# VHH binders against Mechanosensory abnormality protein 6 (mec-6), part 7

Target 1, 343 residues: Mechanosensory abnormality protein 6 (mec-6), of Caenorhabditis elegans (o01811)
Amino acid sequence: DLNKRVYNHTPGPCRVLTDNYKGTAGMTYVESQKRVYITLGYGRAHDLKTKTGIAFYKTNRTDGRSQQEMYDLIEMTINWNGYEYKKEFIPTGIDSYSSSNGRVLLYVINAHPNHQCIHFFQIVESSKLNHRKAICDPSFSSLQDIAVVGPDRLFVTNMAAFGRGWAQILEFSLQTGQGAVYYYDGSKLSTAASSLIAPTGIGYDAKRRILYVGSMIRESIFAYKVAKDTTLELLYEMMLLTSPIGVFVESKTGDIWIAAHPVIHESAWHYTHPENQNIHSPSQILRIRIQEEGNSWVTTEPYANDGATISASSSVVFTDEQMLIGSSFGRLLHCDLTHSYIT
Key: E = the ipSAE of ESMFold2; O = the ipSAE of ESMFold2 at other seeds; V2 = 0.75 times the mean of E and O plus 0.25 times the DockQ between their complexes.

## First folded at step 1 (VHH)

Design e04 (framework vhh_8fcz_2; at its last look DockQ between E and O 0.62; V2 from the best seeds 0.00; counts 0 for: pae O 8.3 > 2)
Fold by ESMFold2-Fast, scan of step 1:
Structure e04 (fold): chain B 343 residues (1-343), chain A 121 residues (1-121)
Amino acid sequence: as target 1 above (343 residues)
Amino acid sequence: QVQLVESGGGLVQPGGSLRLSCAASGFTFSSYWMNWVRQPPGKGLEWVSGIKQSGSEKTYADSVEGRFTIIRDNDKKMVYLQMTSLKTEDTAVYYCARDRYSYGLEEFDYEGQGTQVTVSS
């Protein structure tokens, strides 16, 4: 790990998108709208003035926007719709559901240190979110990411028994395997997988019925077959030699995109000093293509950076030859793919 | 047994008004978003309007906004669609539909038999 080095490269021209927020920890793609929804403001706990929220980025290039407008983030207005106890909103993991009539739900983790919940929002009037539901369970100690499988059904990763702090660091050091994947069926929460070591990103391939779960500490991705009754059967574990944080499944191909921390001790150090602008932790994006019958896979690296352009990449979305990369420490990166693959 | 029974359709001249009614039975009406959907001759189903459980939130398709008003009466287990400034394009069979989920996603698990609205001179 100490001798790991990142060689800076891009898959094509990249640009840093303009926003007024710090931290872009989670992203979800809504194909019917040609929009990526992004959670903003996570990772700056020391800054009491850090703006948090949800914004979207338009991926289509032909809708009559000016060159400057093509790269703007548009902030969502949140109507909490009578939700009484508004704890500080620290949005992180996010996923979406699109109905056949074009209605969209967003599912957002509120990573409040003392009270973690998953909030369901409905998109109304293009740029407004109406709060619909909250799931707040005592077992939610360190929620990371969501994979939606229906309007009121989802999988969610819980990384550790303890929230951020010394107890979680000790838990990871001892590798006690207190992480889990929970399943919500619209009424009840259950444990879909247990004894996991630091599960992070999660993504669902609806066409193949496969759930992918990243393990930060194991440096791997677990692939589970999702049965009709939603029970999980482990198919295989893909070793990455890097720490997966975010997982995105490309709907058309089934390709798995991973936002990773290639040098985990540097990312861990950065998380203990988030206010220090002189600290850079490396970023890495992997693309995994599962071969014909799932017996093997090919891994490529479309992007890597020493942290100067973007530190500790935590989320990735790929669509229409475009790649977006987010980070808990800020910056949102947009890259065009030039039809060339990295070695 | 869930039942949705529409009424109030008929023949109207362009610019006219109609009030459609939907009588619900066999379920806890006040727990569901309710919707109006329509099917023009030779076309697929088109969502028209939706109303939240309490009536506090109402939604409309762009084609009917400002002309149609959705109303509910939870005590009577009724949904209404007040239609004004009717156009030839509003000609359709109108169905009352129950939203499957509590979010107003316009994914329906029950629809009525429909009531015909014809707008012509």
Scores: ipSAE 0.454, ipTM 0.761, lowest interface PAE 2.4, mean pLDDT 84
Fold by ESMFold2, look of step 5:
Structure e04 (fold): chain B 343 residues (1-343), chain A 121 residues (1-121)
Amino acid sequence: as target 1 above (343 residues)
Amino acid sequence: QVQLVESGGGLVQPGGSLRLSCAASGFTFSSYWMNWVRQPPGKGLEWVSGIKQSGSEKTYADSVEGRFTIIRDNDKKMVYLQMTSLKTEDTAVYYCARDRYSYGLEEFDYEGQGTQVTVSS
């Protein structure tokens, strides 16, 4: 629908956390640390001049910091341990695993057009990452997002057979179903689901063992049961009528947060001209509360913007009455949630 | 009530320097990004520079990067714009602006009368 309009609203007061990077595309929440980790610089994959890296935001508002320090990000220092392709690192999709012994692992997709890989890090000290290894496979053509189901066990979405350009546009127009979900079991990579139409965001509900996978073209979230042997059984499809890009699952409630692009042709135009400040793509955040699995759920819309404030929302995190919104090429937003909008 | 009072403008020759000041009151100054915007003669408003709550991040329009420096003092509730290497194209009324929380037609609150900067030979 080319005449679709987006009505701006927020769940409470919002502010910019950073505008120094062209892209704040991926985020993960580490509850044990009260930190949201953010990947920075996705725009470099689309030829924008930007620094790349990983930073975190401290969610604990009562830790003794002053009012102005509460919104600061802390950039991570990466110890690459001799990895030879460190200059080709464009981080995007990210997830984490916290073990009972206090070790925290980060898993990050490298979105470099010619070097699609999954990078394995350990968080050490206060703000350092130790690189452990990279998994690169010829089948990785358009990696989008990652969901961790155990230590070094993860699912990853590959959106299309073609990584970019007119061939990818044609692939989506014909809906050929060349996307996949891959599974890494700690030693080898396998295909967990195939013939998918533009899979994007992915999130895991560990208590219910349900994997949620977005489809950009179908404008839906697919729910899969993750069996004991980690095979996927399709349970149902939730039609959103908007293109999901990022998926965040609240660990305690199982509520599903979606960063979505409600006007796909404006999103496509924005992605082809990310340098043009006059070309916007609307940003939308949905919250889905499952009432009965497969049968009923309630959807609310905590945030929507026509793209003027933030374009092409790509990730969302909710924690501690705070919501963070990342974007493909632009700024990172933070909002305080008020009772009247959400609860 | 939110108040932003700009000062420090004036007439200066090309290549010269000025320091603009903005005194803020009526809100919790340290909780907001602060910005400078300007309106050249006969033109609309254009964004010039912004500074994060703590001062740890500063942003600039391409046309002023390397020549202008934004500074804030949270104790004194002041924002400054140090301008150097001024050009005739920098002639404008300069406004101090608070970053806006809600999303509407404008992203900034510019409440003051502004301060005139004229760069002329």
Scores: ipSAE 0.121, ipTM 0.625, lowest interface PAE 7.0, mean pLDDT 86
Fold by ESMFold2 at other seeds, look of step 4:
Structure e04 (fold): chain B 343 residues (1-343), chain A 121 residues (1-121)
Amino acid sequence: as target 1 above (343 residues)
Amino acid sequence: QVQLVESGGGLVQPGGSLRLSCAASGFTFSSYWMNWVRQPPGKGLEWVSGIKQSGSEKTYADSVEGRFTIIRDNDKKMVYLQMTSLKTEDTAVYYCARDRYSYGLEEFDYEGQGTQVTVSS
């Protein structure tokens, strides 16, 4: 059957954490702080009126907060250190690195259509970011997501040769393979994988040295071994039959969480007309457990929605029996996981 | 078990003001977004305003923004809607509603019996 159907379900009670931003696109979990950092305002890259910024959600339920404050976000203050283009900052893809001395570094994609860059921050005090540098390469046309493999060492996905519009839509329709994964080694940018078809979400399993890269058009996850010299060796493909957008890897188990768009044509219309409140894209969250590397895995579906509650899910974080779901143009959702045998 | 009781409606002239109240019981009030929705005569239900658990975020339909203010008191388990600059098109039955985390659609998981607001000369 060419048509897909989405049956709504949740892993437990859910609530909106914020509905005040057009886009809650990216998230990263910092275990040492028990915080999920969220990028806000991606819709501005698509001409929607919204504030932009970075906030965090505190996952520790025993830190003395009241029940009503438990769902509040804390917005970060950014010290740009004289960076000239700070007004053009539209944060989206995000990841972090925690060092043994307690320092936490944050790496954020700027999705501004005219200033696509990777911004390097250090988290200081309780809610401040110090800007350290930006990498803005001419090859950056459609940066999507970032996976950190060490201090100032990261992979980033560039989805397409055209940054937006009808040309990008035609590029996807023809499946020309103009996407890439770039690698930054702390000083130089290089191409780690090329000729990819719409690479999107990216996640790194440090214990197994495996980089997972989603392909929106191929509806699959590609697993790459990261060699000591950081070259990528393709290990296998996991066909999902749904379009992966965001990838989160649990550090302890290696389980892979996917934020996906199960109905690609509805996603296309939503991205083309994000201002139209009558156009929604279904949201889906998958959890993949590897049983035998490369040979078998078990996929469950903790969350699915036809788009009425959350449209175009773009990111997911799981920690402490809590799941957060971000979206490209809309709200941020939080769920408690209380159900077993999620289907 | 869940109960929402609206009050404060009445007849008011255009340009006037009115404050609606909603008393909540039977659930952990501070864990939910709360909303006001309304049903104009002969029309379907439409969303008016919503407020986050802590009150730190408030949202409004375009037709009422700048004229209506939503307020909550978690200690008293109350939600209010302060309405000003009322127009004849604001005439409706107003309901207090508990959120189902939808995009302001008319599918809330609980609604009260409503209170009538009539704006006419």
Scores: ipSAE 0.260, ipTM 0.674, lowest interface PAE 5.4, mean pLDDT 86
ESMFold2, look of step 2: ipSAE 0.014; ipTM 0.537
ESMFold2 (binder alone), look of step 2: mean pLDDT 82; pTM 0.844
ESMFold2 at other seeds, look of step 2: ipSAE 0.132; ipTM 0.610
ESMFold2, look of step 4: ipSAE 0.030; ipTM 0.537
ESMFold2 (binder alone), look of step 4: mean pLDDT 82; pTM 0.834
ESMFold2 (binder alone), look of step 5: mean pLDDT 83; pTM 0.846
ESMFold2 at other seeds, look of step 5: ipSAE 0.033; ipTM 0.568

Design e05 (framework vhh_8fcz_2)
Fold by ESMFold2-Fast, scan of step 1:
Structure e05 (fold): chain B 343 residues (1-343), chain A 122 residues (1-122)
Amino acid sequence: as target 1 above (343 residues)
Amino acid sequence: QVQLVESGGGLVQPGGSLRLSCAASGFTFSNYAMNWVRQPPGKGLEWVSGISGSGDYTTYADSVEGRFTIIRDNDKKMVYLQMTSLKTEDTAVYYCATRYTYYVTSEGYDYEGQGTQVTVSS
């Protein structure tokens, strides 16, 4: 519907952590470190001179930090280990794997228009990333998001056959379904699902072995059962009245958090004019709880904004009654959850 | 250590066909995507086609879509470009490459061969 309305509300007190970062498009939570890692600068993909990178935000608010320090982002230093394309790094989708021995691996999509890759990093020395390798497959035309299922084993969404321009616009207008989910097993890339219409956010529930894949154009989430051999069985499609962009699965509850663009044509307009401070596109966060039998769910909306506080929400993380919201156009929002919207 | 050796180029009439071959050595071939890139006389590099390490995915430049087919044989460590309905605009030196940065420069290549000349003329 072109006449969709957004009513501003929050789940509790919210604050903008910083508006100096352009693009906070992807997030991953590392529980063992009490940190959220955030990709920076994606909203400037058209301008390669704009600073990009990765930062972390500490979620433990009781570690003796001052009021100001409690809300600071700390930028990571990247050791590219001789990698050629480091100057063309435009990070967006990100996910992590924590091993039992304390090793933390990060997997990051480089959404550079002419070099779509997944970069493999290891966290070292508190604030340093060592680049380990990159997977750059010619089928990567419009990578969106990553769901890690094990060390160097992951699912990735590719939104469209055409990376951008008139061909992608035509593809979306015809809704022909050229999107895919790929699976990487540590050495080989394969197709896990194909003929998808604009797949975006992806999240994995390890306890239930369910993979959730958002579809921007269908305004839905696909739920797949992941077999032991990593093949996908479609269980159902959860219809939303909004375009999902980012998906986060809460490990403790299995709740599905969605960062969404409730008015997609306004977000599309904002994307073509990212430097215009007068353009505001709406933001929306949904929380979905699957009911006991697994065949029904309850959807709540902890957050919605007309775009003035944060435009075009692209990522969300929820941990310890705290919600973080990121956007391709900048700002990072921190909300304390004081109201339960789930029965 | 890493080597890419192209072959199969030559002179062909408009509307004709050619099959290019690339023999790879010195790396785990099935773990790397392979690309064909061309350089027309007096022009910059143009990406033509790509194939994933497994061979499950292929992609093509708009100018060659429907006319060219990229194939790989991982046991022989070969990648091929089957060209049909050739046009004078397809005249170029064709290179086999790994990890190409779409139409920009050879700076994006990890490895690039010496090339094979394709000339489409009456």
Scores: ipSAE 0.000, ipTM 0.125, lowest interface PAE 18.0, mean pLDDT 78

Design e06 (framework vhh_8fcz_2)
Fold by ESMFold2-Fast, scan of step 1:
Structure e06 (fold): chain B 343 residues (1-343), chain A 122 residues (1-122)
Amino acid sequence: as target 1 above (343 residues)
Amino acid sequence: QVQLVESGGGLVQPGGSLRLSCAASGFTFSSYEMNWVRQPPGKGLEWVSGISSSGGTITYADSVEGRFTIIRDNDKKMVYLQMTSLKTEDTAVYYCAAGWLYDEYTGPLDYEGQGTQVTVSS
């Protein structure tokens, strides 16, 4: 009846890194560069007037920058190499592949209403992206997030058979399970998992070879073992009692970070009125640590907000005791973790 | 029974070319990612190139991109590495490896060959 799942708190001091873009929906961490790459301007998918693009935040705080400069975002220059749909680029889900030789590849969902694609980029000259290719499959109706498992090899979530609108609302209401996880091997797209109810965020633990897939409607995370032939074996389902939207796996610990919508009907209302600055929907970040035997875990809540600071958190990255939170409605939040334990 | 047999190594001058071949037997070749990795004298193993099971995804280490080409033939159960513009630093034992490399050569490999020596010297 009341917002009893949301109590405002932070893990340390927080600040807004940018308020100039309507939608900071996706993030990926490139450890070799000490950078988080962020997709900007997803609000354009809802006809909001906003700039779109990709920027990065440097996680290294001691690289000779002043106090003012240490929180600045740097925009990437995109070389489209003659790609025709450059002007219709609405980036959302993003993931990366890094080699120890310093090469970094980025994979970005274009959430364009009529043609959803995944764009393949390579990072060049520190702040430039060269477009390499795009995959645009007729089955791409509601792409959400990407988990890269190798160079040009990735899993992608497709949330619903219908794109945004009344048909998708009916699909969710009836829980018909028309969501899927697709796998791309560089040549062919295949279905890795089907009959899923609103799959959203996806993250890959390379050390354990486990793929985590969020389900918005089930309020859970599915854990799959990835076999050598890339087939998925369901290990278990973790019930969260909140709607997961973004998933990030911390490489060192295997901890699972989740950006969640704790009151789904409020975020759903916000998505129908994205232009209204007076609407706030709650944000929540969870951290999950899996115990030694797998089927047991500890969940903590390092961040929660009623939506006034950041609405409908959609992505999270954690590295070097820093947390970044993104949203489909804008604002990018940066928080320091000041204690060894978080709540 | 599982074998990866490399061939085509030898002595070549800087700027020269060599073609390495790897013949696979004893496993379902078409189901495996194939890789070339190398070990230069006094260094650890370095991933060179990879090709997906279908041949659709091809990747190269930055040091060899534009100079080396990886090709696979699933019908013949072969993988090849065409090497051009060879440099002294390309001197290494080259291994054919079956398996998925998720972090260059730190990933799991199912099968590895005995290697073929490539020496680039004047």
Scores: ipSAE 0.000, ipTM 0.277, lowest interface PAE 12.8, mean pLDDT 81

Design e07 (framework vhh_8fcz_2)
Fold by ESMFold2-Fast, scan of step 1:
Structure e07 (fold): chain B 343 residues (1-343), chain A 122 residues (1-122)
Amino acid sequence: as target 1 above (343 residues)
Amino acid sequence: QVQLVESGGGLVQPGGSLRLSCAASGFTFSTYSMNWVRQPPGKGLEWVSGISSGGSYITYADSVEGRFTIIRDNDKKMVYLQMTSLKTEDTAVYYCAREGLTIFGVDYYDYEGQGTQVTVSS
């Protein structure tokens, strides 16, 4: 909609974290470690000079860190236990699984235009990732996000049949519904849902066994019941009147946090001209609380920006009264929620 | 100069055992994680096992868990792969590999050895 406008506001004091990366597209929260893992450098999809990697942010404020250290990102060292010829690493979607014995597994989308894969890592020695395996299925044309449901068991969204360029833009303009949700069971990939219109962010509520899938073009979230055999049954669709990109489910409350593009034609323009510093696209974070009967929900907007502070918000994590917002175009934003107990 | 030299491969029947060795030189061996990777005929590289620089952390691919054991000796600058209960699907060229970094978004090892052929056939 050309008439949509954004009014800037924050839920408390916010700060831009310092990094040298172009893009902070994905985030996952590991509660047992009090860490958020962040994928860095999505801008490498457009510029080979862009540095990529994975880093973590410590959410614990009482661990004795100085003010200078409190907001620092710590880069992970990646041990690539295997490699494939000419495979670039452009990390985007990420999710995690924590076992009862303290083992943490990370699953990361490599969004390289010609060879999209999901990489399986294990966290080793606090700041090292050991590569375990990769899935590089020919159907992976436009992977967006991952929802982990168990060790090496995950759902993943594929947004469109065409991975990039004018063909993908034409596909979206015609709204042909070539998107899908795939399921990997540790050995085999299968299609869990098909004929979807631009599926993006995905999040899993383990307590309720509900999978939430965003649709960028429909401006909605689909809620699916995950059956015992991992088949999906559509429960309802929540209309947002904004384009969801990232989905985060708060484990404590079951609240759904959405990183959204409120003016999609501006973010689409920005994606075609990612190196133009004069282009800003709006950012919006929504918080949704579902009623138990599933037939109603309450939506609040803890953050919105016209794009000058952060453009095209792509990921969000909320924990310990802190909110982190990531973007495909750079800048990682940290906000304290000073009035969370009132709302 | 960095050098990794694999040995111990050969022809073995299904259910048999082999021990692969990798001799490292030209770098500070105790600083790097070490790995075994393999390339089956007509397939890409497949990671097999990894061991941390200090030897305290070890990981295996699901396909070899319980059958293979990775060992390192920092004093001798050696890494080993002890293979038991070998299957025809384990047929591959096995490479010893020093850990790689993705600082510039490249998925690779800093260095690989020349490889040693393992053939499991009756």
Scores: ipSAE 0.000, ipTM 0.119, lowest interface PAE 18.9, mean pLDDT 78

Design e08 (framework vhh_8fcz_2)
Fold by ESMFold2-Fast, scan of step 1:
Structure e08 (fold): chain B 343 residues (1-343), chain A 122 residues (1-122)
Amino acid sequence: as target 1 above (343 residues)
Amino acid sequence: QVQLVESGGGLVQPGGSLRLSCAASGFTFSSYYMNWVRQPPGKGLEWVSGISTSGGSTTYADSVEGRFTIIRDNDKKMVYLQMTSLKTEDTAVYYCAKSPYYRSGTYWSDYEGQGTQVTVSS
């Protein structure tokens, strides 16, 4: 090893939208509003001074905003609507549902240490969230991400039997497969898949009825067919050689976008020292296109960084030739895609 | 010790094709992820493509997807980059690099070769 090199690249011009090292861990795209909703403050688990919340970013560039205003995040005001919230709000995984009557529902994981819930919100008056309910099941030990399949109907990944700490590290080292995918039907929680090894990001392709589930430790994506009764049939496993953390499915193409940690032990070390802003861990975004035959796929890498620009990428959204990248350690990147190769 | 030797570069017209080769020695080739990286004139390093230990998984930069194909031969300890539909923007010195970890896609390579020049012009 006489010479080590870092290979950074971007799909076009990129800019940093926020310099918050304390988390932009989850994102969801609401096409009807041309908005990406972003969870802020995952780092609260390590630093109680970190402000938490939900903000949105406008993806349309034609609304007459100034150059500066074009790249601003707008924070949502939360009305807890009678819910007696007794734990800190540490939002991470998020997904959305848009109804035909214009109603937009948000589902947000609250990753408070030792107690995790999914909060159900409705967007009202453009910048307000009304809390509707929460589910706080005792089996929620390490919730990661949500895939919405209908109004108040969703899949959610639970990564491990133990929460953050040494027991979880030992669990991952032994690869005992204590992870699961739960399904909530609007009233009852059930187990959709079990014995999974560190499931992380989850995304749903409604047009093709396929659910994609990342496995951090296996370094793969599982593709499941979703049956009429919402039971899952495993179709295949795609090996990535990198740890998937966030999954986004592009509705029009069926392309799978993955935010990944290419060196999981460096990201794990960074997570044990989240307060040290001089520590950087690599970021990587993959785009996967499944071929028409369904038995093969092509992977491209639109973005990679050594961690100096953004560490440990955890979420990605692609819309209108724009890519947004978030991280559990903060910073939100906006990249314009200037290259397209179809063949 | 670790050595990577690139070859196969040259002058080619736009729309043409070239096949680059990388000969590896001094390490257990079949245990490492292999990459192609390029440096255009006056620019920094740009990752191009990667291939898994068995060759079962490949990754590409958006700028080359559909035009370039990476392949490996573990018995011969060789990595190849088949380039088609070449553009003037593909002009660069091309390097072969092994990943320091099996999980590494593109962010780090623990050794680069001496490179092979590809020039795409009229």
Scores: ipSAE 0.000, ipTM 0.213, lowest interface PAE 18.6, mean pLDDT 79

Design e09 (framework vhh_8fcz_2)
Fold by ESMFold2-Fast, scan of step 1:
Structure e09 (fold): chain B 343 residues (1-343), chain A 123 residues (1-123)
Amino acid sequence: as target 1 above (343 residues)
Amino acid sequence: QVQLVESGGGLVQPGGSLRLSCAASGFIFDDYAMNWVRQPPGKGLEWVSGISWSGGITTYADSVEGRFTIIRDNDKKMVYLQMTSLKTEDTAVYYCAAHYEFLSGSEPYYDYEGQGTQVTVSS
């Protein structure tokens, strides 16, 4: 009966793909390859035993894999090309650009607590990443997520506080609106939006030229029109009554998928104790359909869990009647959606 | 704010020497490779030299190898280019550029660039 309570339900059959990683914080879908690329091992920042990297999951069921291999992740090999780095690779936010000639570029947040960068990769030989460059700016205090708008052109969210625990970030964001959206044009970083309260997930609708930015503390999504010069015009704010963390935009429909923390104080507690397997935070996935040129929307909830199956959902991808759900604290869920959830 | 400010350019005769300086501010200097790139009159950008974040690795274009030396001072947030045995072909606007990647050669893309300083080598 409580407006912030969740009850366990699924949109169809679900399975856990892997739990030997402590984080599956970011995902990006590459339609031309029928693959979802997933960042692994975010918890390594706090636990040196946690395995880190990038892997992909194949969404095509007819590619000749055995039944045992059908749900396996394939880990990418990274060629750093002589890149001199001082800090361990802790990948979180990720997005991609696919060219018409089959070239795929990946952009990945390296979320080291005191110094954060975005790494630029090219996919080669199907399972190898070649490092191309990194951007590291002193303003990158708490990077959350990336929305790619073209080759080496992207928006990125930075939360209101330094790379501290979630309780401190929540306290800080209530005092000041220090969050921002930055834009990188391939050579220069600029501020696209400022004075935001705890910006999190970000997603881009290329067909409609709309950028969606989540606010954890406001419990809302901001919709911005992206102008020809890449400046942002605020169109509206959608209230959710839950804390958005990850945003995915379905290219065909423009539907917005949200990975959310419905009880934010429990996820904040979990963040301070990421190695503790006894801590569970609720998970929630929302699907939003915009109607009448953005004047109204319908929100549905395909998935909710008390945290026992997957804790504190942080990312979601929907494709080919399938849903993948990731979490910064571990596990990766695969759900097949029944017809009632597919338009 | 991020800025790179070059100085030390000027007019010098062939065979002479100049030292260029670049003062960096607004970013974590110690995490960036520093580069010098130049643009001769009527030509495109040419990478000249680079130095890793620590100063442990230096690289040079073939045209300047043995004549130029790149140095950095992380405490002062400075990078320098010591130029000797200058040739008329070294006449260009010289730019200081920062890049968060180990140098892979003459690629002309950088995270931050200065406004440039003119070097003229003429009689």
Scores: ipSAE 0.000, ipTM 0.120, lowest interface PAE 19.5, mean pLDDT 79

